# VH-VL binders against Coiled-coil-helix-coiled-coil-helix domain-containing protein 7 (CHCHD7), part 21

Target 1, 85 residues: Coiled-coil-helix-coiled-coil-helix domain-containing protein 7 (CHCHD7), of Homo sapiens (Human) (q9buk0)
Amino acid sequence: MPSVTQRLRDPDINPCLSESDASTRCLDENNYDRERCSTYFLRYKNCRRFWNSIVMQRRKNGVKPFMPTAAERDEILRAVGNMPY
Key: E = the ipSAE of ESMFold2; O = the ipSAE of OpenDDE; V2 = 0.75 times the mean of E and O plus 0.25 times the DockQ between their complexes.

## First folded at step 17 (VH-VL; framework fv_diridavumab)

Design v3 (from u2 with light chain N32H; at its last look DockQ between E and O 0.85; V2 from the best seeds 0.77)
Fold by ESMFold2, look of step 17:
Structure v3 (fold): chain C 85 residues (1-85), chain A 120 residues (1-120), chain B 111 residues (1-111)
Amino acid sequence: as target 1 above (85 residues)
Amino acid sequence: EVQLVESGAEVKKPGSSVKVSCKASGGTFSSYAISWVRQAPGQGPEWMGMIIPIFGKAKYAQKFQGRVTITADDFAGTVYMELSSLRSEDTAMYYCARDDWSKWYYFDVWGKGTTVTVSS
Amino acid sequence: QSVLTQPPSVSAAPGQKVTISCSGSSSNIGNHYVSWYQQLPGTAPKLLIYDNNKRPSGIPDRFSGSKSGTSATLGITGLQTGDEANYYCGTWDRSLYAGVVFGGGTKLTVL
């Protein structure tokens, strides 16, 4: 199986890559004082919640793959209009 | 019931290294950070550092910078701590402990602990 | 010598009340939530109090916590012989060497 690093950076597994990068940059810049990064953590969590809801809907409707590809996610976000997270 | 289980006790020579594992009985660490905390006999706990496996990021206590490495295999649900250049003062009980990575630092689950003994 | 200062011991009779103090600074207790841990002899620490004054499930309300300024207090009422243990406070310290810090511990004797 792929290494933890490979899975963390795989866009087909992790739809929230930029949000996780923003969270880790905040932690590095603030010496891991988590209170200073709560807004970034919230954006990451909202990102995960949004895409999980899409996966659940696609599972219910039998649409494969259940996690949309990176290209499909781009199209979904364009169709929504404003960033949902 | 969630449990954290450390690997077995170790007896080591000064100058060597030890690598201890921490495994969750109930799943992965996606919502959690894992800290390593040691406690010498009769002493209070001493935080060594932590890792957030989903981000692959670790923070070390300054005292252990350069000697400690904390890594994770989130797929296997296992975190590792390696302490190098061992000295007799490193003899202690070593615990892994978890907290929510996005919240204040408090440890809601602790492992049973494992001893590391450094002697000639 | 600990960053967080606790009395080394306290004692009281069964049924009585005891308090355990934890004194720190603005870099730790003054700006961060405090947690408390119970360590029975030969066991791992167990969380008693988080976020200064909240109890996790399974911790009876005879255990309480509070914080004022740079000091925190653990209170135990209706003292039982099973409460005999070491008690530690813990929090985040944001100073130059940022990290989790613990008190040196308080041994509670029930006599």
Scores: ipSAE 0.676, ipTM 0.873, lowest interface PAE 1.0, mean pLDDT 89
Fold by OpenDDE, look of step 17:
Order: sequence, then structure tokens, then C-alpha cells
Structure v3 (fold): chain C 85 residues (1-85), chain A 120 residues (1-120), chain B 111 residues (1-111)
Amino acid sequence: as target 1 above (85 residues)
Amino acid sequence: EVQLVESGAEVKKPGSSVKVSCKASGGTFSSYAISWVRQAPGQGPEWMGMIIPIFGKAKYAQKFQGRVTITADDFAGTVYMELSSLRSEDTAMYYCARDDWSKWYYFDVWGKGTTVTVSS
Amino acid sequence: QSVLTQPPSVSAAPGQKVTISCSGSSSNIGNHYVSWYQQLPGTAPKLLIYDNNKRPSGIPDRFSGSKSGTSATLGITGLQTGDEANYYCGTWDRSLYAGVVFGGGTKLTVL
């Protein structure tokens, strides 16, 4: 069984790894002064919101896996005209 | 209403370790950070450290660096605090408290606390 | 000993107003939001004020907070016997050893 940390780093289940990494990097660089990282936090939240909406649409349409694979996510992003967040 | 449920009281010998758990009644900690704050008898709160489970990131107060470990189990909706090399001055009430990781540092929900007594 | 300084105690009669000060520095209160906590005897701290002057749901408006420079103040009007408790200020400190810091606490006695 993969550890919690490993699961968080799994690109098949976490579509927002880049945004997560950017947020955590900001926290580290600013010694956890959250005020300085608000832009990164917002981007991460927008990422989560976007992909959650995709998951909900796929659930409604019976499309599996409900969370698109990394490859599928790339196709979706290209279709919508790049990263929307 | 979300509650933080902490594990039971602990009595420990000097030099041993203690591990306290904090479980969210509402499920996971996806929207929150969990801090550990202790309070010795007759003293004020003392921040020990925190974890942001969704990032898998923990930060510790310098005073406890190397002696405290904070971990999270998202599936269990539980955060753990382990304190090693216990000494008498570690006798205190240990609280877990949540805050929004994307906002300022304020704790809106607290556990009821876990009493840890260190005595020979 | 505490990074934030509070008066050890304050007292007043029911119905009166009290203020509790919290003094810090530019590394904490001067640059970060302050929160206040009420701790009744034998209970866990309870959030009273956040972001300097905001009240969580359920906190009556007779509790107020303010911040100026490197100091914060908690105000309590219409003092009630049930307000007898310890009060703590808290904020983030961005010094070399960054972390959440609390005041030493103020014991409020209702005469």
C-alpha cells in the first residue's frame, strides 16, 4: 500500500500536483507566512474546483474513470484552450 | 458541527514517547491545517507545530524540532502528534486545533485536549 | 517568557467594560492578524476574535477586537459573570523561528 504522501503524489488521482507543489514551495520559501502565498493557494483551489467539476460531469455521464487519467487531462485542457486556472 | 476528538489521557515515564491522535468527526482535513498546542498547568498555550494534510507538509516550532512528529491519515481522518524523549516539563494538556490553511492563523475548532503526565 | 505580552489580570463589575491589551513586535502583531481566545475554567480555548476584529458565529457583539501598530486590544462590554475566564491573544511570528505565538494570558475576574 502506498503511503499517504505517495498517494498525494500520484498523478492519476491528483490533477493538481503542479499547483500543490507551487503552494508548498511558496510556504517553504516564505517560512509559512501564508499571506505571501495567497496567489498560489487560489490557483490550487481553482485547479481543484475545475477538476471536481469534470469529475461530476463524468459521473453524470457514466464515464470512467471519473477522475480523468493524466493523458485524458492533457486532452481536456487542450480542448478548453489550455489551463483555465 | 465538526468536532475534533482526541485520544485518551496518557501517563508516561521520562525518556519514553507519547503519541496522541486527533480525529475529525466530519471526515477528512482537506480544507484545514491541524496544529498541536499544549498547555502546562497554570500556563498559557504553546504552539508545537502543524500539518497541512492535503500537501503532506508539516512545520514544527523550533523548540520541539527533532523531538516532535506530526503525521496525517486522510482515510482515517486522523492527525497524530508524537513527542519523544519525554521529560517532566512535558506534563501538559495537549490540544489539536484546526485552521484554514489558506487563510490567516486562527483556530476555530479545538479538541477537548489530552492530558499527558510525565513522572518517574 | 511569552512572545506576546498581556496584563496578568483585569477585573470589573458586571455591566462594565474591560479592555485587555496584547503587545508584540513588528515580526508578529505588526505584520499579521491577531486572534483572541477565551478559556473558561476546565475547558479548551474558544475562538473569540479573528483577523483583528472579526467575530465568529455565536460570539456576541459585546466582544470586540482592534489592532494598532504592534499592539492589539480585546474589548468586552456589558460584562457578565460568565465572562470570568482566561483570555489569550495569538498571531503568527515571522522571526527566525517562525510559528504561532500566544500571549501569556489575562485572567478576567468579575467582581
Scores: ipSAE 0.811, ipTM 0.932, lowest interface PAE 0.6, mean pLDDT 93
ESMFold2 (binder alone), look of step 17: mean pLDDT 88; pTM 0.923

Design v4 (from u2 with heavy chain K103E; at its last look DockQ between E and O 0.93; V2 from the best seeds 0.81)
Fold by ESMFold2, look of step 17:
Structure v4 (fold): chain C 85 residues (1-85), chain A 120 residues (1-120), chain B 111 residues (1-111)
Amino acid sequence: as target 1 above (85 residues)
Amino acid sequence: EVQLVESGAEVKKPGSSVKVSCKASGGTFSSYAISWVRQAPGQGPEWMGMIIPIFGKAKYAQKFQGRVTITADDFAGTVYMELSSLRSEDTAMYYCARDDWSEWYYFDVWGKGTTVTVSS
Amino acid sequence: QSVLTQPPSVSAAPGQKVTISCSGSSSNIGNNYVSWYQQLPGTAPKLLIYDNNKRPSGIPDRFSGSKSGTSATLGITGLQTGDEANYYCGTWDRSLYAGVVFGGGTKLTVL
């Protein structure tokens, strides 16, 4: 199986990689002052909420993989129009 | 009810390393940071560092920088702490403790602790 | 020495009140939320107070917290023998090597 680092950095597994990178960059730049990073944390949480809802729908409908690949997610986001997170 | 469970007690020689695990029973770490806090006999708690498992991101207390490594396997729901170059002063109870990774730092759940003894 | 200063011990009779002080600086207590922990003999610490003055579920209202300037106070009324424990304050410290800091602890004896 792939290492934990490989799985966390895999865009086909982690739909919120950009948002997690923005959050960790904010923490590093602000000496771990979480209050200064609340906007980035909210975007990450909204990203997770959105893709979790898609996973739940795909699981219900038997669509594999349950987490859409990076290519599939790009198509879903284009169809939605506005960025949902 | 969530519990944090540390690995078993260790007896180590000076100059060696120890690796302790912390596992959440009945939950994942998706909302949490996991800290390691030690307490030498008769002393107050001492924060060693923390990790945010979903980000794979660790921060260390200055005193332990260079000797401590904190890692996570979020898929297994396990966090590890490794302390190297052990000295007798490292004899303590070691706890894992959690907080919300996006909120102010306070620890709402603590493990039962595990003893690390460093002796000749 | 601990970054946060607490008295080493306090005592009072059952039914009485005590306060436990925690003194710090602007880099910690002055600009960050304070938490308090109870450690009964042979057990892990347990959260009593968070966000300076809030109680988690299951903590009775005879435990209270407050903060003024760079000092925090834990108040305990209606003392019971089961309250004999060590009590620790904790907070974030924003100094150069930022991190969580704790007090050295206060041993409460209920006579």
Scores: ipSAE 0.707, ipTM 0.892, lowest interface PAE 0.9, mean pLDDT 90
Fold by OpenDDE, look of step 17:
Structure v4 (fold): chain C 85 residues (1-85), chain A 120 residues (1-120), chain B 111 residues (1-111)
Amino acid sequence: as target 1 above (85 residues)
Amino acid sequence: EVQLVESGAEVKKPGSSVKVSCKASGGTFSSYAISWVRQAPGQGPEWMGMIIPIFGKAKYAQKFQGRVTITADDFAGTVYMELSSLRSEDTAMYYCARDDWSEWYYFDVWGKGTTVTVSS
Amino acid sequence: QSVLTQPPSVSAAPGQKVTISCSGSSSNIGNNYVSWYQQLPGTAPKLLIYDNNKRPSGIPDRFSGSKSGTSATLGITGLQTGDEANYYCGTWDRSLYAGVVFGGGTKLTVL
């Protein structure tokens, strides 16, 4: 059974690892001055919003897994013209 | 309405450890950070540290660095605070409190607190 | 002992106005948003004010907050007996060891 930390780092579960890492790195570098990290936070939120919308579409269409795998996400991003966030 | 439900009162010996839990009644902590704030009798609140569960990122007050561990089980909607090497001055009410990790620091929801008594 | 300094106590009669001060430094109140909390006897703190002067839903407008320089002030008008409680200011401190800091608290007595 993977730990919570391991699950958060699983690319098949978390589509926003890069944005998450960027956000946490910003927090560390700015000694948790959240105002200085707002851009990173927004990017993370946009990432989550985007992939949640994909999950919802896949749910409606009965496509599994509902969260696309890392490989599928790369294909989706290429299809939409790179990262929309 | 979201509530933070904390574990029951603890009585501990000096040198032992205590682990207090904080469960969100509404499910997960995906939109929030959870801080632990203690309050000794007759004293003001004292921030111990926080965790942002979605990032798996914890920050501790310098005073408790090395002695406190904050963890999260997002699937269980629960955050834990473990304090080791307990001493009498650790006797206090221990609160969990939430804030929006993407906003500035203020705690809009508090648990009812967990009393931890350290005595020989 | 507390990073933020509050008067230990204030008192006033019902219907009157009281103010509670919170003094800090440039590393905390001077550069960060201040929040205020009410703690009734035997209960957990309750958020009264955030971001210096904003009220959460359910907090009446007789509670107000302000900040100037390295000091913050909580104002309570139309004082009620139910307002008797301890009040704490809080904010983030950007010092070497960054973290949330609170005031020592002010006991409000309604005469």
Scores: ipSAE 0.830, ipTM 0.938, lowest interface PAE 0.6, mean pLDDT 94
ESMFold2 (binder alone), look of step 17: mean pLDDT 88; pTM 0.922

Design v5 (from u2 with light chain Y97N; at its last look DockQ between E and O 0.82; V2 from the best seeds 0.77)
Fold by ESMFold2, look of step 17:
Structure v5 (fold): chain C 85 residues (1-85), chain A 120 residues (1-120), chain B 111 residues (1-111)
Amino acid sequence: as target 1 above (85 residues)
Amino acid sequence: EVQLVESGAEVKKPGSSVKVSCKASGGTFSSYAISWVRQAPGQGPEWMGMIIPIFGKAKYAQKFQGRVTITADDFAGTVYMELSSLRSEDTAMYYCARDDWSKWYYFDVWGKGTTVTVSS
Amino acid sequence: QSVLTQPPSVSAAPGQKVTISCSGSSSNIGNNYVSWYQQLPGTAPKLLIYDNNKRPSGIPDRFSGSKSGTSATLGITGLQTGDEANYYCGTWDRSLNAGVVFGGGTKLTVL
């Protein structure tokens, strides 16, 4: 099994790494004042909500892998039209 | 019903280190930050620092900077706190406590606590 | 000394009301939300009040909170012997090395 660090940075486990990094950067830049980072936190949460919804749909339909691959994620985002998070 | 459970009590000699674990019995830490808070006998609580496990991101209180390390295994639902260079004044009850990592800092669930006794 | 200042003790008879004060500064209470915790003897702290004046589910409305300027107040009405405990205020402090700060605690005795 991959290390805990490798799993945290694996986009096929967490497709929201960019949003996570933006959130932690905001915390560092604002001395952990969470109120100043609310917009970044919301984008992260919306990103997770979107992909979790896709995963649930794929689990229900028996489509594997349940988390879409990088190529599949790109296709899904293009098909949606506007960035969903 | 979420519970936080710290590892068992420890007796340590001055100059040594202690590592305490905190595990959630009813869920994961995906929505939460985990803080470590200690309370010396007859004293109020003292915040040591926190981690946001899903980000792997820790922040420490200035008093403990350089002596405390907080880590997490979010997939196992476990957070660890290590305090080094122990002194007699580190004798206290140690709690893990959770808050919503995206909201104001308040702790809605606390562990039962574990004692660390430092004596020679 | 604690960053947040509370009276060391208060007391009242069953059925009465008490208030517990918590004094801070603009870097903490003045610009951040306050929480209150009850610690019964031999137990871990329990959240009573968050966001200055909100109660989590299961906390009866005889517990109340308020904030004015750099001070916060916990109110307890209808005192019961089971309310005998230590009470702590807590908040975020925005100063240079920001973090959570607590009061030193107030011991409530019900006689």
Scores: ipSAE 0.707, ipTM 0.889, lowest interface PAE 1.0, mean pLDDT 90
Fold by OpenDDE, look of step 17:
Structure v5 (fold): chain C 85 residues (1-85), chain A 120 residues (1-120), chain B 111 residues (1-111)
Amino acid sequence: as target 1 above (85 residues)
Amino acid sequence: EVQLVESGAEVKKPGSSVKVSCKASGGTFSSYAISWVRQAPGQGPEWMGMIIPIFGKAKYAQKFQGRVTITADDFAGTVYMELSSLRSEDTAMYYCARDDWSKWYYFDVWGKGTTVTVSS
Amino acid sequence: QSVLTQPPSVSAAPGQKVTISCSGSSSNIGNNYVSWYQQLPGTAPKLLIYDNNKRPSGIPDRFSGSKSGTSATLGITGLQTGDEANYYCGTWDRSLNAGVVFGGGTKLTVL
């Protein structure tokens, strides 16, 4: 049973790991002045929103796994013209 | 309406550890950070630290650094605060409180508090 | 002892106005948003004001907040007996001990 931290770092579970890391790094670098990290936070939220929409589409179409794997996500991003967020 | 449900009262000996839990009634903490704030009898609130569960990132007040550990089980919608090397001055009401991690620091929902008594 | 300084107590008659001050420094109130909390006897704190002067839903407009320089003020008009409580200001401190800081609290007595 993986730890919570390990699960959050699992690319098959967290499609927004890069955005998460960027957000947390910003917090550290700015001594947790959240206003200075708003751009990173927005990117993370947009990332989550995007992949949630993909999950919903896959659910409607009966495509599993509902959350695309890391490899599938790369294909999806290439198809839409790289990162849309 | 989301509520923060904290674990029951604790009575501890000096030198021992206590672990208090805080569970969100509405599910996970995907949109929130959870802070632990204690209040000794007759005193004002004192911030101990916080965690952003979706990032798995915790920050501690320097006063408690090395003695407090805040963890989260986002899937269970539960945050934990463990305080070690307890001393009498740790006797207090311990609150969990939430804030939007993407906004400024203000706590809009509080738990009812967990009383921790440290006595020999 | 508290990073933010509040008067220990204030009092007024029902219907009157009271103000509670909160004094800090450039590392906290001077550069950060202030929030205010009401704590009734035997209960957890309740958010009254956030971002200096914003009210959460359910908080009546007789509660107000303001900030100037390194100080913040909570205003309560039309004082009611139910307002008798402890009030705390809070904000983020950017000092070496970065974290959330609170005032020592102000006991409001309704005469």
Scores: ipSAE 0.810, ipTM 0.931, lowest interface PAE 0.6, mean pLDDT 93
ESMFold2 (binder alone), look of step 17: mean pLDDT 88; pTM 0.923

Design v6 (from u2 with heavy chain F55S W101S Y105S; at its last look DockQ between E and O 0.46; V2 from the best seeds 0.00; counts 0 for: pae E 6.3 > 2)
Fold by ESMFold2, look of step 17:
Structure v6 (fold): chain C 85 residues (1-85), chain A 120 residues (1-120), chain B 111 residues (1-111)
Amino acid sequence: as target 1 above (85 residues)
Amino acid sequence: EVQLVESGAEVKKPGSSVKVSCKASGGTFSSYAISWVRQAPGQGPEWMGMIIPISGKAKYAQKFQGRVTITADDFAGTVYMELSSLRSEDTAMYYCARDDSSKWSYFDVWGKGTTVTVSS
Amino acid sequence: QSVLTQPPSVSAAPGQKVTISCSGSSSNIGNNYVSWYQQLPGTAPKLLIYDNNKRPSGIPDRFSGSKSGTSATLGITGLQTGDEANYYCGTWDRSLYAGVVFGGGTKLTVL
């Protein structure tokens, strides 16, 4: 069974992988100055908010998998139009 | 309202290790940094290190580098701290504490703490 | 010695005021936000002041904070016996060993 870190790297489990990576790179490049990286953290938080809302709707409707796969997420984002995070 | 709950008190022998957990009620840690802070009897707080659950990346105070490991299971809302090569001076109250992820300027939520006692 | 320096103790009568200092350097207080914590006997620390001078919800306005240069100050007015506690300042330190640093604490006695 994969570690917690391996699960967070799985794009079908972590819909916000690129946002997470961007925030981590910002911290590494700025010696953990969180103030300089607050925009990246906000993007990650908004990403999590958006996909959690989608998961909630899919759970309510009995649609599995509750977290959409990477391909399903691409379709959802295209249907929304502008990036929601 | 987020509350932090540490695992129960531990009594350990010198040279062993201890692993304590910190669980968040009502949510994940993904938007916050979680620190471990200890306080020996009669002393001030001492920051041991932290983890950023959104990345799984940990940062440790120099004093504990090589002896402490902090990990997170963001989906379970749990953070762990393991301290190895225990010595009597590691006897302390151990707290987990949440930092506001936007500024790193303060700990807004503290657990009640858990005691680790190192004795033979 | 702690990285941040606080007086070990301070006292004042009920109803009076007291200030508690916290002295650091440019790598910590000088370029980072300061927070203050109250620790009542037998309890975990509790946030009193964040971002140098802001109060969390539920903290009375008789607690105040300020920062000047590399020094920070906690002010407490209208002292009550329930204010007897240890008080700690904390901040981020951006030096080569970057991380959170705390003061050694100040014991407040209300006489």
Scores: ipSAE 0.042, ipTM 0.717, lowest interface PAE 6.3, mean pLDDT 84
Fold by OpenDDE, look of step 17:
Structure v6 (fold): chain C 85 residues (1-85), chain A 120 residues (1-120), chain B 111 residues (1-111)
Amino acid sequence: as target 1 above (85 residues)
Amino acid sequence: EVQLVESGAEVKKPGSSVKVSCKASGGTFSSYAISWVRQAPGQGPEWMGMIIPISGKAKYAQKFQGRVTITADDFAGTVYMELSSLRSEDTAMYYCARDDSSKWSYFDVWGKGTTVTVSS
Amino acid sequence: QSVLTQPPSVSAAPGQKVTISCSGSSSNIGNNYVSWYQQLPGTAPKLLIYDNNKRPSGIPDRFSGSKSGTSATLGITGLQTGDEANYYCGTWDRSLYAGVVFGGGTKLTVL
C-alpha cells in the first residue's frame, strides 16, 4: 500500500499538488516566513475549495470516481475556459 | 472551537517503532503548522518537529533527524508522527500542537497527549 | 541543558506578584517572538502569552509578558492558588538547525 506521502503526490488523488509545491517553494525561499507565502496558501485553499465543490456535485449525481482523475480535471478546466483559482 | 484529537496510549519494545496520529476536529488544518512536542516524566516539553499540512513540508529537531517522520493527510485532517528505533528514554507524553503564528512561534491548541511507554 | 534558561522555581504568597525570567541568545529570543505556557498538573501546556506580550482570549490581565534583548519575563500579579503550575517559555531558534525551543521550566509555588 502506498504511504501517506505517496498518496499526497498522486495526481489522481491530490488535485492541488502544484499549489502545494508552490507553497513549499515559497516557504523554503523565504525562510519559512508564513506571511510572505500567504498568496500561495490562499491559492491552495481556493484549489481545494473548487475541487471539493466538484466532488460534492459528483457525489450528488453518483458519478465516480468522486474526485476526478488528472485527465478528467484537465477536461473540466478546459470546459471552464480558465483555471478558477 | 478546534480540538486536536490524538490516538491512544502505546506500549512498545525497544527497537520498535510507534506512530501517533493527531486529527483536527474541524477536519482540516488549513494553513496551520502542526508540531510534535514530547514531555518525559518530570521534564519540560521538547520540540520534535513540525509539518505544514498544506505543503507537506516537515522540519525536524536535530536530535530526532533520521529517527522521526512527520506526515500529513490534509484531506483527512490528520497528522502523523512516527518514531523509530525506540529507546527507554523515549518514554514520554507526546503532544501535537497547532501553530497559528506568523513566525511559527507559539502553540495555541494542544492535544491531550499520547503516552508512549518503551520498556523491555 | 535547555536552550532557554529559566529559574527552577519561584514562590510567593497569594495576592503577591512574581516574575519568571527566560534567558536565551541572539539566535532565538533575540530575533523572535517569545511565548509562555502554563502547565497545570496532569494537563497539557496552555498558551499564556504569545508574541512577547499578547494574551490569548480567556487569559486574565494578571498575566503579562515582556522581552528585552535576549531575555523575556513573565509577570503574574494578584497571585492565586490556582496559579500553582509549571511555566515554560518558548521561541524559534534559527541556528544551524532551526526549530522551536523551550525553557527548562519554572515551578511556581503559592505559599
Scores: ipSAE 0.517, ipTM 0.886, lowest interface PAE 1.1, mean pLDDT 92
ESMFold2 (binder alone), look of step 17: mean pLDDT 89; pTM 0.925

## First folded at step 18 (VH-VL; framework fv_diridavumab)

Design w1 (from v2 with heavy chain S102T; at its last look DockQ between E and O 0.95; V2 from the best seeds 0.82)
Fold by ESMFold2, look of step 18:
Order: C-alpha cells, then structure tokens, then sequence
Structure w1 (fold): chain C 85 residues (1-85), chain A 120 residues (1-120), chain B 111 residues (1-111)
C-alpha cells in the first residue's frame, strides 16, 4: 500500500491538504508558537468536520467513493456556495 | 484510560542506533502531537522532539538535531523515535507523551517508558 | 544542566503545606504557561497542574499552581504520605531553538 507520506499528500484521500499545509507553514514561520496559529488550526478542524459529515452521509447512502475525490469536492463546494470552513 | 506503550528495553553499544516505537492502546493520534522525552537516572525529564502525526511534521530539540528522527504512522497509531551515534550518556528511560496539537504544550498522558542502556 | 531551576528537596510533616519553586527566564516561564508533573517512585510522570493553575480531572484542590514573573510555584496542602514523589515543572521556551524545557525536579519527603 502507499506510504503514509504519499497518502497524507494525496488530494483524493486528504480533503484538507491546503489547510494542513497552511497550519504547518504557520508553525514553521512562528517557531512553533501554537497560539499564533490558532485560526489556521480552526480552519483545518472545520474542514475535517465538514468532509467527515459528507463521508458519513455518503456511507449511509452507499455512495462510492465515501471520501469524494478532489474533483467531486470542488463540485460539492461550488454547489454549497459559501465556503463552509 | 488511554495508554501509551513503548517498545521493549534495549541494550546498545556506543556508536550504534536505537529505534523505539510508541503505540496508543485504543486508537490513533489524530488529535495529538507525540513527544519523546528521556530521563537519565536521578535527573529530570529532557524533551527530545515531537511529531504531529496527521501532518507528518516533526520538530526536534537543538541538542538532538542531526541525531534524532521522529516518524509516525497515524493510521496504525504508532510513532517511532530513532537516536543515532549512541553514547553512554544516552542511557536513560525513554517516554512517549501526548498533548493536544492545537493547545499549549502540556503532556496529559505519558507512556510507561522503556530503558535504553548504552554500554560496552 | 536543567533549564528551569527547582530546589533539590523539600520536606514537611503529614497535614502540613509545602511549596515548590521553579525559576526560569522571560523566554520560558515569563511568557508561557507552566505545567507541573508528579512522578511517584518507579512510575512515569503524571500531569498534576497545567496552564499555570489548572488541575486535570482527578487531581484534588489541595494541589495548586501559580506564576509570577519568571517564577512558578506548586503548592501542596494537607500533605499525605502518598505525596512523596519527585515534582517537575515544565514549559515552552521561545528562544531561537524553541522547545519544551523542564526543571531538574524536587524530591518531596513526608516525615
């Protein structure tokens, strides 16, 4: 199976890749002062919360893949209108 | 309730490397950072570094940069620490400890620890 | 040597009060939250106080923490024989090579 690094960086598996990158960049830029990065962490958590709810709904309805691909997620966000995270 | 368990004790020669694992008893590390902290006999704890497994992002204490590598498989709930170029002063109890990666650095759960002995 | 300075030992009789000091600098205690850990003989450290003065669930209120300037204090009232342990302060250090730092520990003897 793909390495842990490959899976973390796969946009079809990780719906919150840009949010995680923003969080880690903030940590690097602020010498790991987590308090200075709290807004980035919140956006990451909200991103995970939103997509987890979509995955749960798709599992319940038998819609595959349960985690939408990057292209499917773009369509879902477009349909929602306002950014949910 | 949650337990962290380090791999078994090691006896090593000077100049060699050791790799220790840390597992959570009942889950993954999705909400947590994992630090490695060592404690030489009769001494206080010494932080070696940490990783945020969901980001695959590690940070090391200056003293150990170049000698320590911390990695994670957060799908298996396992974190690893490898310490190279071992010396006798690396003889210590080694702990993994967790904290919430979004909050200020305090360790709410510690592993039971594992001994690394460096002797020849 | 430990970055944070603690007295090597303190002692008092059962029922009495002790305080354990922890001294640091502006890069650590002065600008960061301080935590305290209890290490009973032969066991791993256990979180006792976090964020200067907060107690995790299960820690009785006879344990208290405070911070002033670059110094922190752990207070223990109503001493019990089971309180005999090593106590460590810990915090974040914001210097160029930032990281977690600890005190060298204070051995509490209840006699």
Amino acid sequence: as target 1 above (85 residues)
Amino acid sequence: EVQLVESGAEVKKPGSSVKVSCKASGGTFSSYAISWVRQAPGQGPEWMGMIIPIFGKAKYAQKFQGRVTITADDFAGTVYMELSSLRSEDTAMYYCARDDWTKWYYFDVWGKGTTVTVSS
Amino acid sequence: QSVLTQPPSVSAAPGQKVTISCSGSSSNIGNNYVNWYQQLPGTAPKLLIYDNNKRPSGIPDRFSGSKSGTSATLGITGLQTGDEANYYCGTWDRSLYAGVVFGGGTKLTVL
Scores: ipSAE 0.714, ipTM 0.890, lowest interface PAE 0.9, mean pLDDT 90
Fold by OpenDDE, look of step 18:
Structure w1 (fold): chain C 85 residues (1-85), chain A 120 residues (1-120), chain B 111 residues (1-111)
Amino acid sequence: as target 1 above (85 residues)
Amino acid sequence: EVQLVESGAEVKKPGSSVKVSCKASGGTFSSYAISWVRQAPGQGPEWMGMIIPIFGKAKYAQKFQGRVTITADDFAGTVYMELSSLRSEDTAMYYCARDDWTKWYYFDVWGKGTTVTVSS
Amino acid sequence: QSVLTQPPSVSAAPGQKVTISCSGSSSNIGNNYVNWYQQLPGTAPKLLIYDNNKRPSGIPDRFSGSKSGTSATLGITGLQTGDEANYYCGTWDRSLYAGVVFGGGTKLTVL
């Protein structure tokens, strides 16, 4: 069983790893001035919302895994024409 | 209504470590940061540090750096605070408190506190 | 000792108004939002005011907050016996070692 930290860092489980890293990097660079990181936070939230919607759709359609793999996510993003967040 | 449920009272010897848990009832910490704030008898609150569970990112007050470790299991909705090298001055009520990690630092929900007593 | 400075105590009779001051510096109150917490005896702190002057749901309008420069003020009108408690200001400090800071607290006694 992977640790919580490992799970958060697993690209097949966490579709918003890049957005997470960008957010935490912003916090570090700005000495945790959250106001200066609002754009990154929004991107992360939008990322989570988007992929949660995909997961819900896949659940309804019986498509597994419910969370697309990294490769599948690339295909999905390509299909929509661009990154939506 | 979300509540923060903390672990039970602790009695520790000097030099030992204590680990206190904080569990969110009825939810996860996905939208929140969890801070640890202690209060010695007759004194005001003292911020120890915080964690943003979804990022696994913790920040500590300078006073406690190297001695405190804050961890989180977001899936279990639980945050932990471990304080090592305990001394009598660490005797206090230890609170976990919630704030929205996307907003400013105000704590809208508090645990009931965990009493930690350090004595020989 | 505390980063933010509060008067140790204030007192007034029921129905009167009291103010509690909180003074800091440019690195904290000067550039950040101030929050106030009420702590009744034997209980955890409770959020009273956030972002200088906003009230959470359930907090009556008898409680008010303001900020000017590097100082903040908590106002309580129509003082009630149930208001007897310790009050703490808090904010974020943007110093080199950034973190949440609190005042030393003010004991409010209702005479």
Scores: ipSAE 0.824, ipTM 0.935, lowest interface PAE 0.6, mean pLDDT 94
ESMFold2 (binder alone), look of step 18: mean pLDDT 88; pTM 0.921

